# Ledger of designs, part 3: VHH binders against Phosphopantothenate--cysteine ligase 2

Target 1, 323 residues: Phosphopantothenate--cysteine ligase 2, of Oryza sativa subsp. japonica (Rice) (q0j7n5)
Amino acid sequence: MAADPTTGGGEAESFFRAAPPLRDQDRVAGDLADFVARHSGSGGGGRLAGVVCVTSGGTTVPLEQRCVRYIDNFSSGQRGAASTEYFLKAGYAVIFIYRRGSKQPYCRFLPEDSFLDLFELGEESDIQVPESHAAVVKTAIRNYRKAIDEGLLLKLPFTTIFEYLQLLQMVGTAMNCLGRQGMFYLAAAVSDFYVPWESMAKHKIESASGPLNMQLNQVPKMLFILRKQWAPSAFCVSFKLETDPDILLQKAEAALRKYGMNVVVANELANYKDVVVMVTSNGRTTVRRPSKEDDVEEQLIDLLVEMHSEHIMQLNQDVHKLT

## First folded at step 4 (VHH)

Design s23 (from b11 with L101T; framework vhh_lunsekimig_d3)
Fold by ESMFold2-Fast, scan of step 4:
Structure s23 (fold): chain B 323 residues (1-323), chain A 119 residues (1-119)
Amino acid sequence: as target 1 above (323 residues)
Amino acid sequence: EVQLVESGGGVVQPGGSLRLSCAASGFTFSTYALYWYRQAAGIERELIASIYRGGSTNYVDSVKGRFTISRDNSENTMYLQMNSLRAEDTGLYYCATPYWTSGKYEDYWGQGTLVTVSS
């Protein structure tokens, strides 16, 4: 098709052609195809509510091909990790694309820098869980093992913007066969600008070299490519995080129209754990956690699951495939 | 060039056994899941058995306990051991794998091997 500035297809093709090879691409491709195939026949009124791709954590932009320095779009991964737990509880299979080192599903109770404190040595030097933590740890292990062993959770790690976008392309393309059973929950903090791999310094940038001048290119608009090319029938949820509440809803509504999202989840940096606003073509819904002990994601996921079920049940879903 | 080649089909009496083989080339065999489908005359292909990278398996209920899928990553070969064969098991048996190429998945199929269960 002719170049269309709203699609960004030519920019995306150039990005992927010039990107460094995805680490362990063949393994990822096989795991992903296997995972999708396990669920392709059962999602649409069978055993599963659906299949969701959850993206989580922040991307980095490397400044050198041998990565020593980078620009980081920091995110804890709290939203993606919590949402993954609630999607699994709701009967979804989940593909979890996550930043290495970010929060993991079922491990959000884990204190920072305290991994070994979860264990102690028994009288026979056997590894044991202290009685004070036993119930919480057992529940986490049970839920995690069930999700992995039953093939309901596939974890795909990334660090760089290149890895993230290559994984998103593979997952989007693999999930296309799921049609409306597929959902994308795009909670990762994604870099807006990057240094092209081929124009990047091949060796470590020396700190004594003086001022650093570099050219940053805009990251291609992958939301357009996802909607137009990779998975056009999927239910797509994106996120807008802003410091200014006055422009937050305006930006969310603009993103909904511009990128063809089904839902844009809008939240302020100051209160993102407490309240979110779901923006759709039909209006706005405010979701607020009942207390500081609750997750806002619990009600958010319940509402998104209802909307996704409506999306799946649309009578004219196959009309667009016949043209 | 990804290729899958089935063998081991034939004519067998009810209650008999056959072992099907699927020889694979042109891709990193150990990385991908592999599937056995069957197709009887006039009906759509049915997935009957799956084997995943880690060795976990899945079967359709009608063959569970009678058929066993396995893989040998050193020989790039997948097998289907079929025991207690019934007339209803008659059909073309296909080996399949999805393969990632040029920014998309393509399903690769063998030519099929015929299994006939008759007296």
Scores: ipSAE 0.013, ipTM 0.457, lowest interface PAE 7.8, mean pLDDT 82

Design s24 (from b11 with L101E; framework vhh_lunsekimig_d3)
Fold by ESMFold2-Fast, scan of step 4:
Structure s24 (fold): chain B 323 residues (1-323), chain A 119 residues (1-119)
Amino acid sequence: as target 1 above (323 residues)
Amino acid sequence: EVQLVESGGGVVQPGGSLRLSCAASGFTFSTYALYWYRQAAGIERELIASIYRGGSTNYVDSVKGRFTISRDNSENTMYLQMNSLRAEDTGLYYCATPYWESGKYEDYWGQGTLVTVSS
């Protein structure tokens, strides 16, 4: 379908028109429609505090159409994976847009070494889980299967900036019908620059052609389009990661105002597991984990759930005042 | 150890009122969503009311305007105020909460309390 001006800005429209087709687009659209419909209103199962889209991991920018070389925004996916667990605990349904290979909900405590280290062969060549890992693996399986089988977790994978932004547009548009019950928790590390698909080398870049000249275009600011067009009533949380602590809070406050975010979560690369600062129009709140055995995400999600609940209730009060 | 204990069920005439209570222990009550489910004879268990951390609520259409869910975080107790009761409201009422403890995601249920609306 051709780009509709009402679903994107000029730069965003150009980006989506030129992007390569999303893999399995029809399947994604169907799964997403079913998921959103399942969680619309109390008659459809009404258990939910809300529906949240969590983005997780880092995007890549391919340098060739047959991608051998790319620019990668490093992110383990720790924030998004941990936050998804706490949103599920708080009574949310979660649409998890994630980088392939990044950390998954309920799997954060599993060994990061070879997959086969999770298993051993018994005397009859039976596949077994060693006792040292059995409890962790069983807990992960139970929690994951429960969330999937109860229809509370929808996982949508990406690798490239093109896939990421196409998924974000589809999810944003689909969640618009949820109004203020929708939340966006935008924890993915998103590329600032990209190579347009049509201008990419078709095959591996070779040194024999002389100096490598590559035009990098700025990625359209999709946070603005999300607020303006895709889901204007949703509760939006974005992240600012900085290496320089002196400018971190200034950039977070600027992003809050510029993109119309409800909350900007500011964190340093060095200590993002230990402490974050929530920036809102009402001020700043520092969140620190009590110990290294705790997740900072637990208190962060608790506070965001409270703010989201207020966001939902405030609109209901405003509607009442108008009648 | 997570415990949910319901009370307040009983026999009431059509048009009457009952208040159900769910007393919770063993978890940080204020941080979790809480639910009331109803199971009538021969019918699958149905979610009838929800209350979330910030106090927002949700109801199935059949009880809207008649039932009110509330929570008291200082007393670790959730309530369901039931007004204008109908014969169709007869059933076992369960309170429930999702609870997560160090990588475990579990739903905890009370034992249920019987409500009978009969003349």
Scores: ipSAE 0.000, ipTM 0.216, lowest interface PAE 15.5, mean pLDDT 79

Design s25 (from b11 with L101Y; framework vhh_lunsekimig_d3)
Fold by ESMFold2-Fast, scan of step 4:
Structure s25 (fold): chain B 323 residues (1-323), chain A 119 residues (1-119)
Amino acid sequence: as target 1 above (323 residues)
Amino acid sequence: EVQLVESGGGVVQPGGSLRLSCAASGFTFSTYALYWYRQAAGIERELIASIYRGGSTNYVDSVKGRFTISRDNSENTMYLQMNSLRAEDTGLYYCATPYWYSGKYEDYWGQGTLVTVSS
C-alpha cells in the first residue's frame, strides 16, 4: 500500500537503537531461526497450511528503568490464546508472542486465583487431579505437549512495549523467507505512547507533591514497517477493540487503508466473545458464535485460513501469467 | 434497504425432510454472512446454522449431520436442507444477515417460516 516510506523508517530505527537490550536475545534469535527453518524447507513452502505469528495480551510502558511504575494496556489474552488453538487445529505452525501472565493456549479454562483447586492430596500426600477436572486437564496436556513436541508452537514472552516491538521485528524479519505462507495475527493491545528508555534515568519520580511531568513519545508505526519492510508478502490481520460502537467500524476501515492490512477484525468490548466483524477491501463479514459454549474464534480462524489460502494461490496465478 | 423472505416451511412427519429458502434483496448477497435461527415455544431464539461469504459453515450440535446450509450468490438465495427431522426441530425458522450502520451492529431478520414435525 502507498504509505510514505520516510514516515516510519527513521523513527523505528531510533526506537530500536534507544531501546534496552532484549533479555535472552541470542536464545530467542536461535529458537526463532530454527523454528522458521523447520517450516520452510519444501521448495519455499512449509509442510503445513502456513506459519502464523499471533500476538496476545497487552503491552506495558515502564516509567522507570528499574521498573516500579507502569502504564498498562490491559488485555486478558483470550483472543490470541483461543485463536492459537484453532490455528494449530487448522494445520498451522504458530509463533505466539504473548504478555507474561496473560491467557495461554489450552489453559483458558483455568481460574486466575484457584490454581491449587485443580489438585487434591491423597492419603499419603500424593498429588492427584480430581475426576471432575481430569478430562479437561488431560486434554490440555495432550494438545499442548503435541504442539510443543512436534515443533508447531513457539512461545515468546514480553512485558514491555520495548520487548514486544523487538520481538515483532525479529519475528517479522525471520518470517520474510516464508513469503505468502506467512500470516500475522496482531491481537495484542499495543501502547500508543511510551517513555524513551534513555530519558528514564533523568526522571527521578520521588516527590509526592506537584504534577507528574513525563515526556511521552508516540510509538513508531510498526504496522507500516512490518508491511513495507519486514514481511511485505505476508497475510496481515489486525484488531480494533472499542467501547464506543458508533466509531468502531469507521476506525477499522481507516486502519485497513492506513496500514495496508489484509483484514481488520472489529469488535466491541461489551460483546467481543459473541460477535466480530471482519473488514476487508472487498467488504464486511460478521462472525457470530452459535452458543455461549462455542468460541467466536473457531469460525473467525476458519475464515482467515480460507482467505490466507487464496492469498497464497494468488502468487501461483501471478507466476502462471509470467510463464 | 435489506429484505429477507423465508419459504418452504410446513408440516412433516418425524424422519422426514424439508428445504427452507431465504430470498434476499436490497444488498450485495455475496458480501454478507447469513444465518438460520430457530425459535421454539418457550425457548429463546437460537442460532442453528451459519454460512460465511467464502462458503465456510457452522452448525449447532443438535443439527450437525442432519441440516445443510448453502447459498447461491447469483440468485441471492440461501437454503437450509433439513433431513431426519425430529419433534424438537419444531419451531419458527428465521433467516438473518448482519448489518452495520452508523457504528452499531444490527441484524436484518426475515418474517419467519413455521416448521412443524408431528405425526
Scores: ipSAE 0.000, ipTM 0.385, lowest interface PAE 12.6, mean pLDDT 79

Design s26 (from b11 with K104T; framework vhh_lunsekimig_d3)
Fold by ESMFold2-Fast, scan of step 4:
Order: structure tokens, then sequence, then C-alpha cells
Structure s26 (fold): chain B 323 residues (1-323), chain A 119 residues (1-119)
């Protein structure tokens, strides 16, 4: 009995069986179990607005098992990092699945190559932050330490498509026990095609080998599997990023229907920091930041939190009818 | 059930001011984003102003600096202060909220209030 190709279940099983072992898998599993347990049941979990998994940054497809060459789906991680800050502000616990080296929550103001410029040597050669940056840095430290120390932010790093999908499966299945209190905010740029691990060259690809012949397989449709198998009661938000505005909304509406998403957020590469369109079964809502100093994510997360709250309330009303 | 009722429309001279109000009931006002839309004759409804739960606001370019959206969560009321009114501002003004119920997103609308800017 092969899985229906339209569901992708058999392809997903084959992918995970053939994938290389996830680095630090046992530690990830333990941290994740502790985090979910802390935020479920009669304990602290019932005091939160919700629990959200935010995916952020771009996946890579290695071309060799020792990963000298790869295909990169570029994403700065700006969307996921900013959104994580606003979810935490809204009273959520956040599982942050992120690309190593991408933008981090509370650190989006840091320039890529200027870390030491944030510091100066003060009296007695102690390390100090200049007055011009002190308020921003101190606020970032306070917010970050509060989120980590109170167990409200769990950070799970990835680099490859294999690591990303293994983490998403682990988080999806672990969050299933949260039912409708769980949210997925799938902002990572995910590779559409990959080279199967067992089919990869074990050594560096040589130009002397002649034309490069790579066998690319389609990445299994994990949005569908997340919705149908891993966390069917969760509130699911996916993203469509497109360079062509004429097809963007058509693709967003198609994805909403095809993958059973609650919301698809559509944005163009050229203006993704300025404007997004939220697409639902009932219509479209355009969200624009008020100025260049503001985050579009503030307004986007406010709307998603309101939508999620109603999704949770519907479950509570149904449970009350059964009791 | 969610209800939104607009008031404050009327006839005003160019350069004049009006304050629109939107009274809300049937939902937790403080948790929802709130919008003002304008519908001119023969044109689809246009989003004019937004105010979100966190207090951030957004305006269409044609009204920036002239219109101010605000909310009073204790009174369950949203306002649109309209200054320096132009003939082009004439239309039906609707308040709306994206209300999420049972996995379905819906925009709930008021009945509209008419603003006429004429000499």
Amino acid sequence: as target 1 above (323 residues)
Amino acid sequence: EVQLVESGGGVVQPGGSLRLSCAASGFTFSTYALYWYRQAAGIERELIASIYRGGSTNYVDSVKGRFTISRDNSENTMYLQMNSLRAEDTGLYYCATPYWLSGTYEDYWGQGTLVTVSS
C-alpha cells in the first residue's frame, strides 16, 4: 500500500529514512519535550496566549556528503526574527527553528561585520557600550534574557534541508498535544528540490569530471503533511514570496486551498519589509508599515494573534458542550 | 454577535473637519484590529486607516497628515478624526474588523456613514 501521491506521505517517509542522522538529535528531543511540557497541562501552559513554532531563514541543499558545494535558498531571517519578538510581546512561548547565521530576535539592529564597533574601552579598560547605543543594547539584553530565562524561547538551529525537515517533524509531532493552542508560522525559505543523501558524491565534485549531472528530487510537501498528520488542529500560517506580483496572489490562494492553511501571507521580494497581504478563505487584508522606522510584523502579528485567539475559543466552546 | 455602528457623517465645506465614531459590541474590542474603509460612487471599498491591538496605525497616502485614527478600548469605540477635507473625500465610510471564528477569517462591517464634502 503506497501512500497517495496527492498526500505525499510515502515520499515523506522515504525522505526521513534516507536522511542523514540529525546532529544533537537526543538533546533537541529532550529540550523540546521539556519546553512543550512546561507549556501544556495544568501548569504554566494554560497562562500563555499560545505556543508558536516560527521557522526562519533559508535552507541549503548540499551537493556532496561533506558539503563543500551547496544550493542556497537565501533569506536574511528578518521576518522570523522580528515576528518572534512580537509573538513574545503578545504573551506566546516561541519555538524558533532558524538557519545558522540568520538574523536573531532582538539582534536585528546589529550590522553583519561591526560587532566590536558596539563596544569601547572605558575607565580602567572595562568594556562599555557607547551612550548612543546603550539604551537599544540594554533593552535587547533584558528582553532576550527574560525570554530565555523564563523558558519562553527555545532556539533550534538548522543549515540543510535535511536538518530543517527533521526539526519541523519533531516540533510538529511534539506540539500536537497542544491542539488548537499551537500555531505554526512558516516563514523559512524552503528548497523545492534536493539531492538524495545516498546519491551524493562522497568527495568534492571535480570540473575534470565533465558536465555536472545532478539528480534532483522534489522535496516532499511538508506543509500538507504538517496539516494532515503532525498537527492537524494547529493554526497554520505559511508564506508565499514571489518576484512576479501578477502571480503572487494566485499562488497564495492556491496554497491556502491545496495545503489547508489558515492564513497565507503573500509578499514580494522587492517590498516584503513594507507590505504584506494576508490571504484567507474569506478574502484579503493588506498590511503596510506606517513608516520606514516601523516593522510590518507588528501589525501582522497583532492580526494573527487575534485570529488564533478565536480559533482557540472555538475549541473551548466545543469542549464545554462535552462536559 | 459582532456589531459595528458608525456615526458622525454629514455635509461639510472643503477644508472643514468631521469626527467619525464606530461603536462596537459582541466581541473583545481590545484584542482586534480596526479599520476605516471608504467607498466612493462607482469605486470598490478602499482601506483608509488601520489601528492594531498594539496601537500602531496605517494610512493610505491620500489621507496621511489629515486623518487620525484612534481607539478607546474602555468605551468600545474607534474614531476617525478628519481634517482639511477635500471633495475627493466624499463617500460612505465603513468601520470593519477582521474577526476570526471557527477557523474562518471574516471582515465584519458596519452599515456605513455618509460624508459629503461640497461647497
Scores: ipSAE 0.000, ipTM 0.152, lowest interface PAE 17.4, mean pLDDT 78

Design s27 (from b11 with K104Y; framework vhh_lunsekimig_d3)
Fold by ESMFold2-Fast, scan of step 4:
Structure s27 (fold): chain B 323 residues (1-323), chain A 119 residues (1-119)
Amino acid sequence: as target 1 above (323 residues)
Amino acid sequence: EVQLVESGGGVVQPGGSLRLSCAASGFTFSTYALYWYRQAAGIERELIASIYRGGSTNYVDSVKGRFTISRDNSENTMYLQMNSLRAEDTGLYYCATPYWLSGYYEDYWGQGTLVTVSS
């Protein structure tokens, strides 16, 4: 039994028509168009390894139109932030769609609640970094400024499921012109259910005034729409995170086939920093970090870059050839 | 049944070379990552070198430029070429593969091969 390709498309169209307007939409559209044009054939084609969209952090589902209450699919953003650093190192331009407040590229070493402890005041009222932190901070600043100043990193923030999906649609559509040079690295934790914007107006949450009745709708299957409509030639990587290891690989293999992903990265919540399994049509590859001082993302990105290079070099044909 | 068998260990003088082999059976060798670990006397094992399905490699800093990991998928064998050996390279060398068994990640290990670097 074939999958119904129209179900997700119709739901997606309805979702976008009913969604609240994205703040700064015209500015985002302009920034995105300029970024993609700079890294297309006219702006530097063949010089970059590729262009990747990295999604990072968790989406929220607002329960009221004024965003007073929400359901949070929490994620630190560690994977997306680390991966962005390694993609930039590998010669990619990166569009970083991220949850506000989540971990940022080159800033993963920063303490969340002790940021000012990284600084001290000098005699001339200058801000200084203690020698114990100076090397790490200087390297972070140098790498970050290089990525921004050379136009290799575009950061697009979201908080809600509505903002996330609108940004993903805009980026997917804009990257379609890159064909096989485009990659999607979909590491964000995305809400499975949401409250429709119109339903929030009709069913505002009230304290002790009567029974609470909220309608939760399933979020449209954007992975399918991305692969079939927005960017069909792009190299697509998705993630499966599970607490139950018994079903993890089965779900990863199912997602690979169902959504037409090139790679599904499978990991357990308990050890996601230490080990991942990369699932492809050719089999499984386990990636493990050598020590606690290393990032599993370094080896993961190296392998994905190799596979993306092969994808770019493939002939346009219905059946893949062995090399 | 998954099995890994190491060979090639021995006694060598500082500056010498050794080539370790790891023969694998019981799984589809070409689809799995393979690792070399080292255990010095009285301490836990450390990951020395990794090789992935696509041929990508990684090394701990102390062996970079001196050790080379490789694989031969036709022979189901992984190698570690060790050059410019130092006294601190002395230890038991284990090959390992992360294998998916019964819904869990499990490392399959060989029995280890002893490398002694002494004058």
Scores: ipSAE 0.000, ipTM 0.213, lowest interface PAE 16.9, mean pLDDT 79

Design s28 (from b11 with K104E; framework vhh_lunsekimig_d3)
Fold by ESMFold2-Fast, scan of step 4:
Structure s28 (fold): chain B 323 residues (1-323), chain A 119 residues (1-119)
Amino acid sequence: as target 1 above (323 residues)
Amino acid sequence: EVQLVESGGGVVQPGGSLRLSCAASGFTFSTYALYWYRQAAGIERELIASIYRGGSTNYVDSVKGRFTISRDNSENTMYLQMNSLRAEDTGLYYCATPYWLSGEYEDYWGQGTLVTVSS
């Protein structure tokens, strides 16, 4: 009955009622409904392994309604972008909820500061890619175009915590009809505190002598609501990032139990590209990349895909036992 | 009672081959990833090969194309086929399963098997 105060549904309802309207909400709703409907039918050419919602990048907390100042939870989006590529390779359809400006699937090779260095002009002013980059660029274009053109990748952008949570609610409720075929891969760095939208008008930030007074409310714990209300049969993966390795696994195990996650991926900030620990009710699995040229996400996604397949098959086995 | 036992190590000339085995008893590892690590004298232990439940594999660059990892879930055994061996491949080889983590960021280990490549 009574929800834990740190995970309660009443807080989530209050947050959504007070949130500013999501930009292009009707178009997002239509695109999402079409995407889910396209991938919920079985019997067409080639069956999908599943449908996954990947969240990626960091949320911002606006301090003013005009978005002049904000608090940013920094995240490059490397994990979500890389993981999306491997999910697509594994035969999934992907709903990619991402921070505007974060790393994109198939575009992780792009330099942040030197985009134009990827191109040169020939004598006829034709755009050319230097031979040293040609193979990487061609592979990226081919893979990206295939994913988009075949309707296997739906990209939903966010900037603020308000946009992020509104999109997560819409995607969660839309994916509920997929049952166990649905997966959530929650790799976004989500703000713990926010300034309520209505309160921003009263707490205008000005250059003045004296202390700055701001009201920060705790962001509702959406993982609990996702599991209990939005998509209770889906396979759910969440992330714990810590600077202190001594508490990392304890926090991951606590999150697994508290939020009812199927998997918590634990990683330390210092080595998150090199090693991760998957925490489940059955134990722990360490995943390491063999070299600095490899993605840890390749093996992580392979393991998660196997576990998700078992989650799907578990229902069929249980139904067989009952019949 | 859980045990991991490596075998198949020995002395071999450069260009030769060895097959290492890792037999598990008292539990099954079919649900989890399996690893081979190598420790050379004076060098930290390194991950050289991995195999996942679905059969996907990964290798460190220095052994890619020469070593093949495989698993037999029915026999509860993992293998490392080592071809075209080099002097730099000399070391203690450990099998590991993350099914039973002993402490933080540790795998369950056997005692190791020695591979010596010398001419």
Scores: ipSAE 0.000, ipTM 0.159, lowest interface PAE 17.9, mean pLDDT 78

Design s29 (from b11 with K104R; framework vhh_lunsekimig_d3)
Fold by ESMFold2-Fast, scan of step 4:
Structure s29 (fold): chain B 323 residues (1-323), chain A 119 residues (1-119)
Amino acid sequence: as target 1 above (323 residues)
Amino acid sequence: EVQLVESGGGVVQPGGSLRLSCAASGFTFSTYALYWYRQAAGIERELIASIYRGGSTNYVDSVKGRFTISRDNSENTMYLQMNSLRAEDTGLYYCATPYWLSGRYEDYWGQGTLVTVSS
C-alpha cells in the first residue's frame, strides 16, 4: 500500500507524519478494532443491516500550538446526530465521529443552555426531573443506554482538523475488513485549508516579535484516499452544502464523479432541515420533510439503507457468477 | 516492539485437555481484542475463538462448549482452555491482535504452538 503522489497519497502520508499525536490513540485504536471485529461475520452479535461511520459537526483549524485561537468551520451536528438515531433504528452499528460540543444522538430535543432547568431538588435533596420533561428524558436515556450497552454505538470525539483526519484514517482502515457491508456517511463540515503543525512554532515566535505571518496549506483530499486505499468496497455518502442553489447540483454531480462517491447529498444552507437532493449515477431524488415537526433524515436514511442493501446484494451476485 | 508468544502445546490422547497461553508485550494489552487461530497442514488459518475488550467471547461452532478463551489484563496474557480434544483439533495454534502502527492496522501474530491429538 505505497502512497501514490498523483492521487494525493504522498501528501496524506506527510500530513499524518507531521500531525500532533492523537489524544488516547491506543485506546481509540483498541475500541475501534474491538467494535469492528464484534460486528464482522466472525465476531458479530446478531444480524446487522451494516456498519456505518457517521461524521458530524465542524472541524477547527488551530492557529498556534499553544494558542486558543482557531478558525472554526461551524456546524451544529444536527444532521449527523439525527442520522445516527435513524441508522440505529434501521439495524446498523454506528461509529459516530463527532465534534466535541456538537449535537448528540437522542439529545437533540434536550435544553442546551438551560441544562440545570432539567432538574429540581426533592425533599431529601435528591435530584429529580420535572414531570413536564420526564417522558423526553426517559426516552433519551433508554435509547442511548440500549445503543451503548448492546455495543451498537461507538463515539469518537474530535475538535481539530488533525484529530478528525486521524480518526477518519483509523476508522476507514479498520472498516476495510467489512467490505461492502461498511458505509461512510460524511456529514461533518471539514476545513479546506489548515496551518501545518510544525510551522505553528515559528508563527508563535514571529508573532512575539512583530506581525503574524500565516501560511495556509490545502488539506489533503482524503475522500480520494478513503475510496482508493482505506475502504474501496464501502458504500460512501458525502455532502455538499451551498448558499447558491444554481450551482449546488452541478457541484454535487462533479463531486460524485471526481471522488467516486455512491451518493452525494446536496442541500442549501437556507433550507437544509427541510429538503435535500440525493445525487447518484442513476439520477436525482428530492427528499422533503412533510412538516417542521418531522426529520428530513428519516426518509433520507430509509432510502440510503435501501441503496446500501442493493450494494451488498451486488457483491453476492458477483461471487455466485465467479463460483 | 509488539510481541505475542504462545506456549502450552503438546501431544495428547483423544478426550484429553490442554491449556494454551499467549504472553503479550509492546502494546496496551487491555485495550485490544485478542484471537486464537488454528492452522491444519496445507489449510488456511481459521479463527476459532475471540475475546473482546469488554470480556465478551465468540467461538467457531466446532469448538463451542469444549474450548474457553480468557484474558488476564494484569499479566498481559490470554488463555485457551481446550477440553474433550478430538483428532480434528490437531494443528498449529496462533494468537493474534490487530495493532495500530504508522497509519495502519496490522495483524500481529505469535510464532504458533503445535497441538497434536494422537489416536
Scores: ipSAE 0.123, ipTM 0.604, lowest interface PAE 6.4, mean pLDDT 83

Design s3 (from b11 with Y32W; framework vhh_lunsekimig_d3)
Fold by ESMFold2-Fast, scan of step 4:
Structure s3 (fold): chain B 323 residues (1-323), chain A 119 residues (1-119)
Amino acid sequence: as target 1 above (323 residues)
Amino acid sequence: EVQLVESGGGVVQPGGSLRLSCAASGFTFSTWALYWYRQAAGIERELIASIYRGGSTNYVDSVKGRFTISRDNSENTMYLQMNSLRAEDTGLYYCATPYWLSGKYEDYWGQGTLVTVSS
């Protein structure tokens, strides 16, 4: 049997039909349509270099319909949060699909275990930020409020694989009208397997019930559907995380070809903050942060923005030559 | 002090050329995307040209083939070469970089330079 390009589409359709309803779906659809409409236009008539969907954090797979147990594809959200800051800096509008509780843009400096350590009480019991933290906190507030108030950042939260894939479908479909101006930066850690909603236990699984028997289905390959159906003209960046460095680049090159990505960013778990390899049809580019004080995402986003600009310009090259 | 300083504006006849310069001080260009914006009378400020790290460029349709953006990272200067100027190119031209510069939260814009295309 030859490879069937519609196989993934049928599986995706079945997944969405059987998924639990997305919370606040109509509101999300309205916010998304408004955001895309504000930033759509012909011929660069605005501040925007483009519109990017950044996915960030890890998905969970619930084990019960009234979920108290889940399988977690852990990700801090560091890459997506940092990359969002650099995309905003580069003149993009950003749709930020993120795992609840993961790192947020402009908030990566916040302590994980003690929010209250950011504050102190003055003589009049006024709440204040210590002098040592004041500049960083003020910078974060200013940048975050500016991005929100200028309508350049739309935040869409998820927790489960069902919520994540429903949001990705909605965003992909909505961004299709942006054509080549759209970019997808797919940095979320996505579950490969899940428990179908209809086959889940309705209540908490009891420990005294004997051995746990779980049947997991493969999650449909949404990267294929995104490229072929939802947003075929968009610039697509996916991530390949591997613990074994010997096979990382071979797997990244295979993923590039299989899913039709413009770029696959390959990173090893041991050093993902220090170095990444960008894999394209034209070759490989290694990106390293200069020091531990720097973000690898700064150079990574600069290079991706450059490549996206080339992608946008390809369609207009013939018209340009006629003038 | 971090700032962008523009120069090269002036009055020119239709079909003429001008070269705008934007010099940066207090920071280096090696990691930044850089922009030229134009504001014509009664029209919102629009992005007309972009240049990215490595030299890739993007242009609004109305200036494609006539304007060329370039950068010289060693001189910390960005340029806009404007050829075949038209009356509709009249306006204030601003250079800009995104508001995040090495942890700083200030918006970094030039003061604007006036280009008038008049016969």
Scores: ipSAE 0.000, ipTM 0.139, lowest interface PAE 18.1, mean pLDDT 79

